# VHH binders against Band 4.1-like protein 4 (epb41l4a): the designs that were tried, part 24

Target 1, 289 residues: Band 4.1-like protein 4 (epb41l4a), of Danio rerio (Zebrafish) (Brachydanio rerio) (o57457r11to299)
Amino acid sequence: FYCEVLLLDESKLILTTQQQGIKKSTRGSVVLDYVFSHVNLAETEYFGVRYCDRSHQTFWLDPSKTLAEHKDLIATGPPYTLYFGVKFYAEDPGKLKEEITRYQFFLQVKQDVLQGRLPCAFNISAQLAALAIQSELGDYDPYKHTAGYVSEYRFVPDQKEDLEDSIEQIHKTLLGQVPAEAENNYLAIAKTLEMYGVDLHPVFGEKQAEYFLGLTPVGVVVYKNKTQVGKYFWPRITKVYFKETQFELRVLGRDCNETSFFFDAASKTACKNLWKCCVEHHTFFRMPE
Short names: E, the ipSAE of ESMFold2; O, the ipSAE of OpenDDE; V2, 0.75 times the mean of E and O plus 0.25 times the DockQ between their complexes.

## First folded at step 13 (VHH; framework vhh_5c3l_4)

Design p2 (from n4 with G55T S56G S106T; at its last look DockQ between E and O 0.80; V2 from the best seeds 0.00; counts 0 for: pae E 2.1 > 2)
Fold by ESMFold2, look of step 13:
Structure p2 (fold): chain B 289 residues (1-289), chain A 125 residues (1-125)
Amino acid sequence: as target 1 above (289 residues)
Amino acid sequence: QVQLQESGGGLVQPGGSLRLSCAASGFTFSDYVMSWVRQAPGKGLEVVSIIYPGTGDTYYADSVKGRFTISRDNAKNTLYLQMNSLKPEDTAVYYCAASEGVYEVTGTELYTDYRGPGTQVTVSS
């Protein structure tokens, strides 16, 4: 067995039978524990390890299954590639108890912004990027940070000169912020963005209308054309069911009437994964009223 | 071929304990919602307890809550029911059941894609 775990700092952790005794009969929890120990993480409940199948769908490694039971993973290798990341986004990362946990959240959210998964308006993009560069480079220094220094770094998908000029001006105002402070300020801004912590799953409604279901810290959100068209809080979701490609979400309305919403996934595998992720989110984010 | 086989039933005095086991094969056990259902003489099927895959979240009928404990061992493909403080009204045939794709917070709906032949539990003096 030969596996590379890509970490959020872009480094790799190599896991092999030879070095760690990991084989296909090994449980996912053992792999997760190696990764969590490597990054010195105690608040592990927010994190997981994911893989992509040959069709580029992503799945979370199941801690209760053997590696062999992850059929879509084993079909891709050896070697196997796993991705460490945030599975359940804390609503307020500032309440995370340990700095190392907040640092991993910072790395994840920075990646989310860079990859376009967390859209930001121009002003927010500039503020986030300035905080990221403050964390990476420290205080602005005109002898060290010569003209165009921001261009050496990528913070957002559409990073043009006007944005980079704004980033530089904001960086100059951040004097004295240590890396942990800048990272916490980054998260404080990012947590307010609409797509923060949203795990999107493509689905279809009637007449093959395309939607996304977003699994979020507060509930399931339905998106059509990048616009929220429905929102169902976890405490009001009473049933999550799938059969074949059909996904059912049953919701208790404020009038105490239950209504079921039906969607189709592209495949049985995608539907089962949507169901599993949804149940896991419900369990993690269950909030009493 | 899917197989579910219950064991551990028998005759026990009120206040006694039994542990039921269900050996499973022919499906990916760790993906399935597992449950115990029972049928008392002349009665319909009643959901006793449910354990969900992955999360391990559980449900117990009010009549058994605090006395029964459901558990699963995914490595051994085995479902368990620890029954303590048994009462005469617990007398029933107990069935092991499995279903895929179900998560329901009420626990009152019966989902039995597969069901074993059952094991008799008799609580009497």
Scores: ipSAE 0.403, ipTM 0.708, lowest interface PAE 2.1, mean pLDDT 90
Fold by OpenDDE, look of step 13:
Structure p2 (fold): chain B 289 residues (1-289), chain A 125 residues (1-125)
Amino acid sequence: as target 1 above (289 residues)
Amino acid sequence: QVQLQESGGGLVQPGGSLRLSCAASGFTFSDYVMSWVRQAPGKGLEVVSIIYPGTGDTYYADSVKGRFTISRDNAKNTLYLQMNSLKPEDTAVYYCAASEGVYEVTGTELYTDYRGPGTQVTVSS
């Protein structure tokens, strides 16, 4: 058994039968423990390990199941590629207890921005990137950081010179910020972005209209054509149900009446995953941070 | 063939304890919502406890909170119910139930894809 776990710092953790005793019969929790220990995490509840099936659908490793029970993972064959990441985004990363936890959040969110999962306006992109530079390079130094030094880094999709110039200018203003401060400031900005911590699931509504259901720290968001058309806080969600490809979300209104919203997933697997993720979010975020 | 088989029931005095087990087969146990439901004489079915897949989140009826503990062993395809401080009103036939995709916060709606034959629990002095 051979697994490669990609970490948020872009390093790779190798897990094998020979070194760690990992087998198909090994529980997911054991794998998670290895990963969490490797990155020295104490607040493990926010994190997980995900994988992609052959159709590129993403799943979280279930700690309560053996690797063998992850049929979609096993079907991919070795090497089994796993991805360490934030599973539940803290509404306020600044309130995380451990610096290492916050650092991992920083890495995750930085990746989200880079990969386009977290869109941001130009000015915000520049600020975030500058803070990331401050964290990595420290204070601006005209002897070390000559014109164009930012071009060696990537922060957003389709990064252009105008953004790099802006990043350079902002970096000069961040003198004195230690990495932890820069990272905290990064997260403080990022958490205000609309798509922060949104786990998107494509679905169909009435008349086969395309939607996305976003699972967030505060509730479920419904998107149509990149426009938010609904938002339901977790405490108002009273039922989450799926049957085959049909997904139901029941929401308690202010009038104390319940309304069910129905969606269709592309497959039973997708629908089941949506249900599972929704239930996990509901369970996680109904607890106070 | 799907099978659920309860065991561990019996006669116990008030304040006593029992541990119910449910052996499951014929389906992917680890993916299912598992629950214990019971039916007392002259009453309808009521949900006692639910344990969800993955996170292992649990639900308990108010009447059994603090006394009953539901758990599952996916490796053994077994569901458990530890019942402590039993009361006469706990007397019922206890059923093990399985459902694939239902999450209901109040636990008032019973969704069951599969259910065992039940085991009798009698609490009497």
Scores: ipSAE 0.814, ipTM 0.916, lowest interface PAE 0.5, mean pLDDT 95
ESMFold2 (binder alone), look of step 13: mean pLDDT 82; pTM 0.829

Design p3 (from n4 with Y111W; at its last look DockQ between E and O 0.83; V2 from the best seeds 0.00; counts 0 for: pae E 2.5 > 2)
Fold by OpenDDE, look of step 13:
Structure p3 (fold): chain B 289 residues (1-289), chain A 125 residues (1-125)
Amino acid sequence: as target 1 above (289 residues)
Amino acid sequence: QVQLQESGGGLVQPGGSLRLSCAASGFTFSDYVMSWVRQAPGKGLEVVSIIYPGGSDTYYADSVKGRFTISRDNAKNTLYLQMNSLKPEDTAVYYCAASEGVYEVSGTELWTDYRGPGTQVTVSS
């Protein structure tokens, strides 16, 4: 058994039968423990390990199941590629207890921005990137950071010179910020972005219209054509149901009446995953941070 | 063939304890919502406790909160119900039930795909 776990710092953790005793019969929790220990996490509840199936659908490793029970993972064959990441985004990362936890959040969100999962306006991109530079390089130094030094880094999709110039200018203003401060400030800005912590699931609504259901720290968001058309807080969600490809979300209204919203997933697997993720979010965020 | 088989029921004094087990087969146990339901004489079915696939989320009826504990062992395809501080009103046939994709906060609309034959629990002095 051979697994490669990609970490948020872009390093790779190798897990094998020979070194760690990992087998198909090994529980997911054991794998998670290895990963969490490796990155020195104490607040493990926010994190997980995900994988992609052959159709590129993403799943979270279930700690309560053996690796063998992750059929979609096993079907991919070795090497089994796993991805460490934030599973539940704290509504306020600044309130996280441990610096290392916050650092991992920083890395995750930085990746989200880079990969386009977290869109942001130009000015916000520049600010975030500058803070990331401050964290990594420290204070601006005209002897070390010559014109164009930002071009060696990537922060957003389709990064252009105008953004790099802006990043350079902002970096000069961040003198004195230690990495932890810069990272905190990064997260403070990022958490205000619309798509922060949104786990998107494509679905179909009435008349086969395309939607996305976003699972967020505060509730479920419904998107149509990249426009938010619904938002339902977790306490208002009273039922989550799936059958085959059909997904139901029942929501308690202000008038104390319940309304059910129905969606179709592309497959039973997708629908089941949506249900599971929704239930896990509901469970996690029922508890106060 | 799907099978659910309860065990561990019996006669116990008030204040006593029992541990119910449910052996499951014929389906992917780890993917299913598992629950205990009971039916007392002259009453309808009542949801006692629910445990969801990951095992981290559970539901308990108000009448059993603090006294009953539901758990599952996916490796053994077994569902458990630890019943402590039993009361006469806990007397019922207890059923193990399985559902694929139902999550409800109140636990009142749980759809059951499969259910065992039940085990009798009698609490009497």
Scores: ipSAE 0.761, ipTM 0.892, lowest interface PAE 0.5, mean pLDDT 95
Fold by ESMFold2, look of step 13:
Structure p3 (fold): chain B 289 residues (1-289), chain A 125 residues (1-125)
Amino acid sequence: as target 1 above (289 residues)
Amino acid sequence: QVQLQESGGGLVQPGGSLRLSCAASGFTFSDYVMSWVRQAPGKGLEVVSIIYPGGSDTYYADSVKGRFTISRDNAKNTLYLQMNSLKPEDTAVYYCAASEGVYEVSGTELWTDYRGPGTQVTVSS
């Protein structure tokens, strides 16, 4: 067995039979524990490890299954590539107990912004990037940070000169913020963005209308044409079901009546993954921690 | 093709313990929601306990909470029910059941795509 686990700081952890004794009969939880120990995490419940199948669909490694039972992973290698990341986004990262946990959240959310998964307006982008630069470089110093210094870093998908000018101006105002403080302030802003912690799944409704279901920290959100058209909080979701490609979400309304909503996924595999992710989100965010 | 086979039933005095097992084959066990359901003499089927894929969520009927523990071993395709502090009202035929793609919060709906022949549990002095 040979795999590379890509970490959020862009480093990698190599896991092999020779080094760690990891075999196909090893449970996913053991692999996760090696990764959690490597990054020194105690608040592990928010995190997981992903893999991508041959069809480029992503899945979370199941801690209760052996590696051999992950047939779609096993089919891709050896060697295997795994991706460490945040699985369940805390609603308030500031309440996370340990700084190392908040640091991993900061790295994840910074990646989400850079890759366009967490869209933000120009002013917010400038603020977030300035906080990221404050964490990386420390205080603005005109003798160290010469013309164009912001261009050496990437913070958003479409980073133009006017944004970089704004980032520099804000960086100048952050004097005295230590890295941990800047990272916490980054998360405090990012947690308020609409797409924070949203796991999008494409689905179809009536007449093959295209929607996305967003699995979020607060519930399931339905999107049509990038516009929210439905929002169902986890405590009000009473049933999640799939059969073949059909997905059903049953919701308890404020009037105490239940209503079911139906969607189609593109394939049985996509539908099953949507179901599993939805159940896992419901369990995590409905149950007390 | 699909087979569920329960074992471990028997006659036990009140306060005793039993461990039920269910051997499964013919489907991808690790992807299925597994449950124990029971039928007492002259009564309908009742959900006893449910365990979801990954083991992240379980359900227990109020009558068995704190006394029964459901578990699964995906590597062996086996479902278990540890039954402690048994009472005469636990007397029933216990069935192993499997369903794909269901998650229901109250735990009272019966979803059995597959069900075994059952094993008798009798609690009597």
Scores: ipSAE 0.380, ipTM 0.707, lowest interface PAE 2.5, mean pLDDT 90
ESMFold2 (binder alone), look of step 13: mean pLDDT 82; pTM 0.833

Design p4 (from n2 with V50W; at its last look DockQ between E and O 0.83; V2 from the best seeds 0.64)
Fold by OpenDDE, look of step 13:
Structure p4 (fold): chain B 289 residues (1-289), chain A 125 residues (1-125)
Amino acid sequence: as target 1 above (289 residues)
Amino acid sequence: QVQLQESGGGLVQPGGSLRLSCAASGFTFSDYVMSWVRQAPGKGLEVVSWIYPGSGDTYYADSVKGRFTISRDNAKNTLYLQMNSLKPEDTAVYYCAASEGVYEVSGTEVYTDYRGPGTQVTVSS
């Protein structure tokens, strides 16, 4: 058994039968423990390891199941590629207890911005990137950081020179910020973005209209044509159900009446995953931090 | 063939303890929400407890909170219910149930894809 775990710092952790005793019969929790230990995490509840099936659908490793029980993973064949990441985004990363936890959040969110999962306006992108540069390089130094030094880094999709110039200008203003401070400031800005911590699941509504269900720290968000058309807080969600490709979300209204919303997923697998993720979010976030 | 078989029921005095087990076969146990439901004489079915297929959430009816503990062993395809501090009102037939895609927070709705024949629990002095 051969696994490669990609970490948020872009390093790779190799897990094998020979070195760690990992087998198909190994529980997911054991794999998670290895990963968490490797990155020195104490607040492990926010994190997980995910994988992609052959159709590029993403799943989280279930700690209560053996690797063999992850059929979609096994079907990909070795090497088994796993991805360490934030599973539950803290509503306020600044309140995380451990610096290392916050650092991992920083890395995750930085990746989210880079990969376009977290869209941000130009000015925000520049600020975030500058803070990331401050964390990585420290204070601006005209002897070390000559014009164009930011071009060696990537922060957003389709990064252009105008953004890089802006990043350089902002970086000069961040003198004195230590990495932890810069990272905290990064997260403080990022958490205010609309798509922060949103786990998107494509679905169909009435008349086969395309929607996205977003699982967030505060609830379920419904998107139609990239516009938010619904938001339901976790405490108001009373039932989550799936059958085959049909997904039901029951929501308690302010009038104390329950309303069920129905969606269709592209496949039973997708629907089941949506259900599972929704239930896990509900469980995680209904409890006060 | 799907099978659920409860065991561990019996007669116990008030304040006593029982441990119920449910052996499951014929389906992917680890994918299912497992639950214990019970039916007392003259009453309808009520949810006692359920456990999420993962390492996550459990539910307990208010009447059994603090006294009952639900657990599962996926490796053994077995569901458990530890019942402590039993009361006469706990007297019922206890059923093991499985559901693939139901998560109902209030526990008021009973959805089951599969259910066992039940085991009798009698609490009496």
Scores: ipSAE 0.714, ipTM 0.871, lowest interface PAE 0.5, mean pLDDT 95
Fold by ESMFold2, look of step 13:
Structure p4 (fold): chain B 289 residues (1-289), chain A 125 residues (1-125)
Amino acid sequence: as target 1 above (289 residues)
Amino acid sequence: QVQLQESGGGLVQPGGSLRLSCAASGFTFSDYVMSWVRQAPGKGLEVVSWIYPGSGDTYYADSVKGRFTISRDNAKNTLYLQMNSLKPEDTAVYYCAASEGVYEVSGTEVYTDYRGPGTQVTVSS
């Protein structure tokens, strides 16, 4: 067995049979524990390790299954590539107990912004990037931060000179923020963005109209044409069911009447993954610690 | 062919303990929601507990919370129910059940793609 686990700081953790004793019979929880120990996490419940199959569908490594039981992972290697990341986005990351947990959230959300998964308007992008620079470089120092220094870093998908100028000006105003403070301020802004912590799944409605179901910290959101057309909070969701490609979400309304919404996934595999992710979100966010 | 076979039932005094087992075959055990469902004399089926595949999330009926523990061993395709502090009202036939794709919050709806023949548990002095 030969595996690379890509961490959020872009470093790799190499796991092999020879060095760690990891085999196909090893449970996912053992792999997760190696990763959690390596990054010194105690608040592990927010995090997981995922893999991508050959058709680019992503799956979370199941801690209760052996590596051999992850058939879509096993088909991709050896070598295997795993990705450490936030599985359940805390609604308020500022309330996380340990700084190392908030740091990992900061790295994840910074990646979400850079890769376009968390869209930001120009002014928000500039604020977030300035906080990221403050965390990495410390206070603005004109003797160290020569003209154009922001260009050495990437914060957003389309980073142009006017944005970089704004980032520099905001960085100058952040004097005295230590890295942990800047990272917490980054998260405080990012948590308010619409797509924060949203796990999107494509589905179809009547007449094969295209929708996305977003699994979020607060509930399931239905998107059509990039517009929110429904929002169902976790405490009001009473049933999550699938059979073949059909996905059912049953919701308790304010009038105490229950209504079921039905969607079709592109395949049974996609439907099962949507169901599993939805159940896991419901369990996690309905019973907060 | 799918098979579910319960074992471990019997007669026990109030306050006693029993451990039920369910041997499963003929389906991918690790993908199924596994549950214990019971039927007391003269009553309908009641969900006692279920355990989800993957995360291992569990549900317990209010009447058994803190006393019963559900678990599964995917390597042995076996479902367990540890029953402690047994009461006369726990007297019932206990069934092992399996279903795919079900998550229902109240826990009271019975979903049985497959169900075993049951094992009798009797709690009496």
Scores: ipSAE 0.438, ipTM 0.727, lowest interface PAE 1.4, mean pLDDT 90
ESMFold2 (binder alone), look of step 13: mean pLDDT 82; pTM 0.841

Design p5 (from n2 with E104T; at its last look DockQ between E and O 0.77; V2 from the best seeds 0.66)
Fold by OpenDDE, look of step 13:
Structure p5 (fold): chain B 289 residues (1-289), chain A 125 residues (1-125)
Amino acid sequence: as target 1 above (289 residues)
Amino acid sequence: QVQLQESGGGLVQPGGSLRLSCAASGFTFSDYVMSWVRQAPGKGLEVVSVIYPGSGDTYYADSVKGRFTISRDNAKNTLYLQMNSLKPEDTAVYYCAASEGVYTVSGTEVYTDYRGPGTQVTVSS
């Protein structure tokens, strides 16, 4: 058994039968423990390991299941590629207990921005990137950081020179911020963005209209054509159900009546995954942070 | 063929303990919501406890909170119910139930795709 776990710092952790005793019969929790230990995490509840099936659907490794029980993972064949990441985004990363936890959040969110999962306006992008530069390079030094030094880094999709120039200008203003401060400030800005911590699931509504269900720290958000058309807080969600490709979300209204919303997923597998993720979010976030 | 088979029931004194087991086969146990439901004489079915896949989230009826513990062993395809501090009102037939995709906050809706034949639990002095 051969697994490669891609970490948020872009390093790779190799897990094998020979070195760690990992087998198909190994529980997911054991794999998670290895990963968590490797990155020295104490607040492991926020994190997980995900993988992609042959259709590029992403799944979280279930700690309660053996690797063999992850049929869609096994079907991909070795090497089994796993991805360490934040599973549950804290509403306020600044309140996380451990600096290492915040650092991993920083890395995750930085990746989210880079990969376009977390869109941000130009000015925000510049600020975030500057903070990331401050964390990585420290204080601006005219002798070390010559014009164009930011071009060696990537922070957003389709990064252009104008953004890089802005990043350089902002970086000069961040003198004195140690990495932990810069990272914290990064997260403080990022958490205010609309798509922060949103786990998107494509679905269909009435008349086969395309929607996205976003699982967030505060609830379920419904998107149509990139526009939010619904938001339901976790405490108001009373039922989550799926059958085949049909997904049901029952929500308690202000009038104390319950309303069910129905969606269709592209496949039973997708629908089941949506259900599972929704239940896990509901369970995680109904408790105070 | 889907099978659920309960065991561990019996007669016990008030304050006593029992541990119920449910052996499951014929379906992917680890993916299913597992529940214990009970039916007392002259009463309807009552959800006692639920354990969800993945998250391991659990639900308990108010009447059994703090006394009963539901757990599952996916490797053994077995569901358990540890019942402590048993009371006469706990007397019922206890059923193991499985459902694929239902989650309710209140646990009031019983969705059962599969259910075992049940095991009798009698609490009496």
Scores: ipSAE 0.741, ipTM 0.884, lowest interface PAE 0.5, mean pLDDT 95
Fold by ESMFold2, look of step 13:
Structure p5 (fold): chain B 289 residues (1-289), chain A 125 residues (1-125)
Amino acid sequence: as target 1 above (289 residues)
Amino acid sequence: QVQLQESGGGLVQPGGSLRLSCAASGFTFSDYVMSWVRQAPGKGLEVVSVIYPGSGDTYYADSVKGRFTISRDNAKNTLYLQMNSLKPEDTAVYYCAASEGVYTVSGTEVYTDYRGPGTQVTVSS
C-alpha cells in the first residue's frame, strides 16, 4: 500500500505498508491518527482527510471503515492521494484553544480564498493578503521588499496590480504583528465572509433548476445563482433522509409545525455523500444556543 | 439477501437483565442506522433505541434511558441491546431493524428498510 497525504502547508506525508504497517484492512481512524500526530494536532475533531473519485467528486475518509471499504478511493490507485483539511469549520476560530489548530485553520482558509471557494471583495482581499504577507515575511522592510515584491506570491484568484499596490500599503501598517497575531487577524476577518466554512453540494429542484446546498457551521443554506434563498439552523433540523437520488430535509418551525424540503442529486453516490456530510455536520454543530 | 436475526429474549423477573443480539448479513452493516423497536401486546411499534453509523451517536426512548444500552460491533455485523432493571412494561416483542439514508434527532418515528422476525421478552413475577 502506497499513499501520499497532501498537507495544508503543501508538504506530503507518505504512508506505506513498510513504514506504518498500513494495508487495505487498516481502518480510516488509524490513517487519520498518523496524519494528526504528524501535524501535532490535539483538537482533531475539526479535521479530516479527503479523497477524490475518478469523477472528481470528493469524499471524507470514514474513520470507522477499512481502506478497502472505500471502494471509490481504492479504484483510483495505487498510488493513492489523500488531502488533509478542515472538515468542520469552527464558527469562531479565535476560540480554538491551541495555536497549532488556528494555524491549520489559517492555512485552510488561505487556500479557500486563493482557490475562489471563499469570495471576498477588493478591500477585504487586500486586507487578508496583507495579513498573510505579514505572517510569511514579517514586517515591511524597504531594503528587502523592493517594488513588486507582492507579485511573487498569490493570495487571491484575480491578483492584479491595483490589488497588489493596496496589499503593499496595508502591509506597511502591520509593523510589529507576529505571525500568530497576523494569522488570528486573518481568521477574524475571514470568518465574517458569507462563504466561510460553507461546503457546497449541487442539487436540483423543480424543473431541473440548479441550486446549491451549503453545509455551514450554523445550518443548511440554500443558494440559487449565488444568492441565499433559504437558511435552516441545525437545532431546527429534525430529519435528513435520502433514497436513490432524492434528498429530504425536514425542519421544525417555532409553532412545532414541520416542513420537508426535497432536492435531487446528480447521482445516487452524490446523494448518499450529501446525506452523510449533512448528518456529520448536524451531529457536530448541534450544541444548544 | 438481507437477513436480520434476533436472539436472547426470554422470561425474566422484574429487576432482572437480558442481553439481546441481532446477527446481520447481506448488506454493508457499518453504513446502516441500526435500531431496536418493540411491540407490546395490543400496542403499536415503539422505537426503543437507535445507533447511527460512524461515530455511533445513540438515541434512547425516555422509558428506557439509563436502563438500556445499545451497541454495535461492525466487525461481527452484530447489534446488541443490554437491558437492565427490567420492568413489566418492558414486556414486548423486540425487533432488530436497519435503514440506510435516515437520520433523525428524535427516535419517535419507526424507520426500517429491513426488520427481523423479533424475539419475545417477558418480564413477570
Scores: ipSAE 0.510, ipTM 0.767, lowest interface PAE 1.6, mean pLDDT 90
ESMFold2 (binder alone), look of step 13: mean pLDDT 82; pTM 0.835

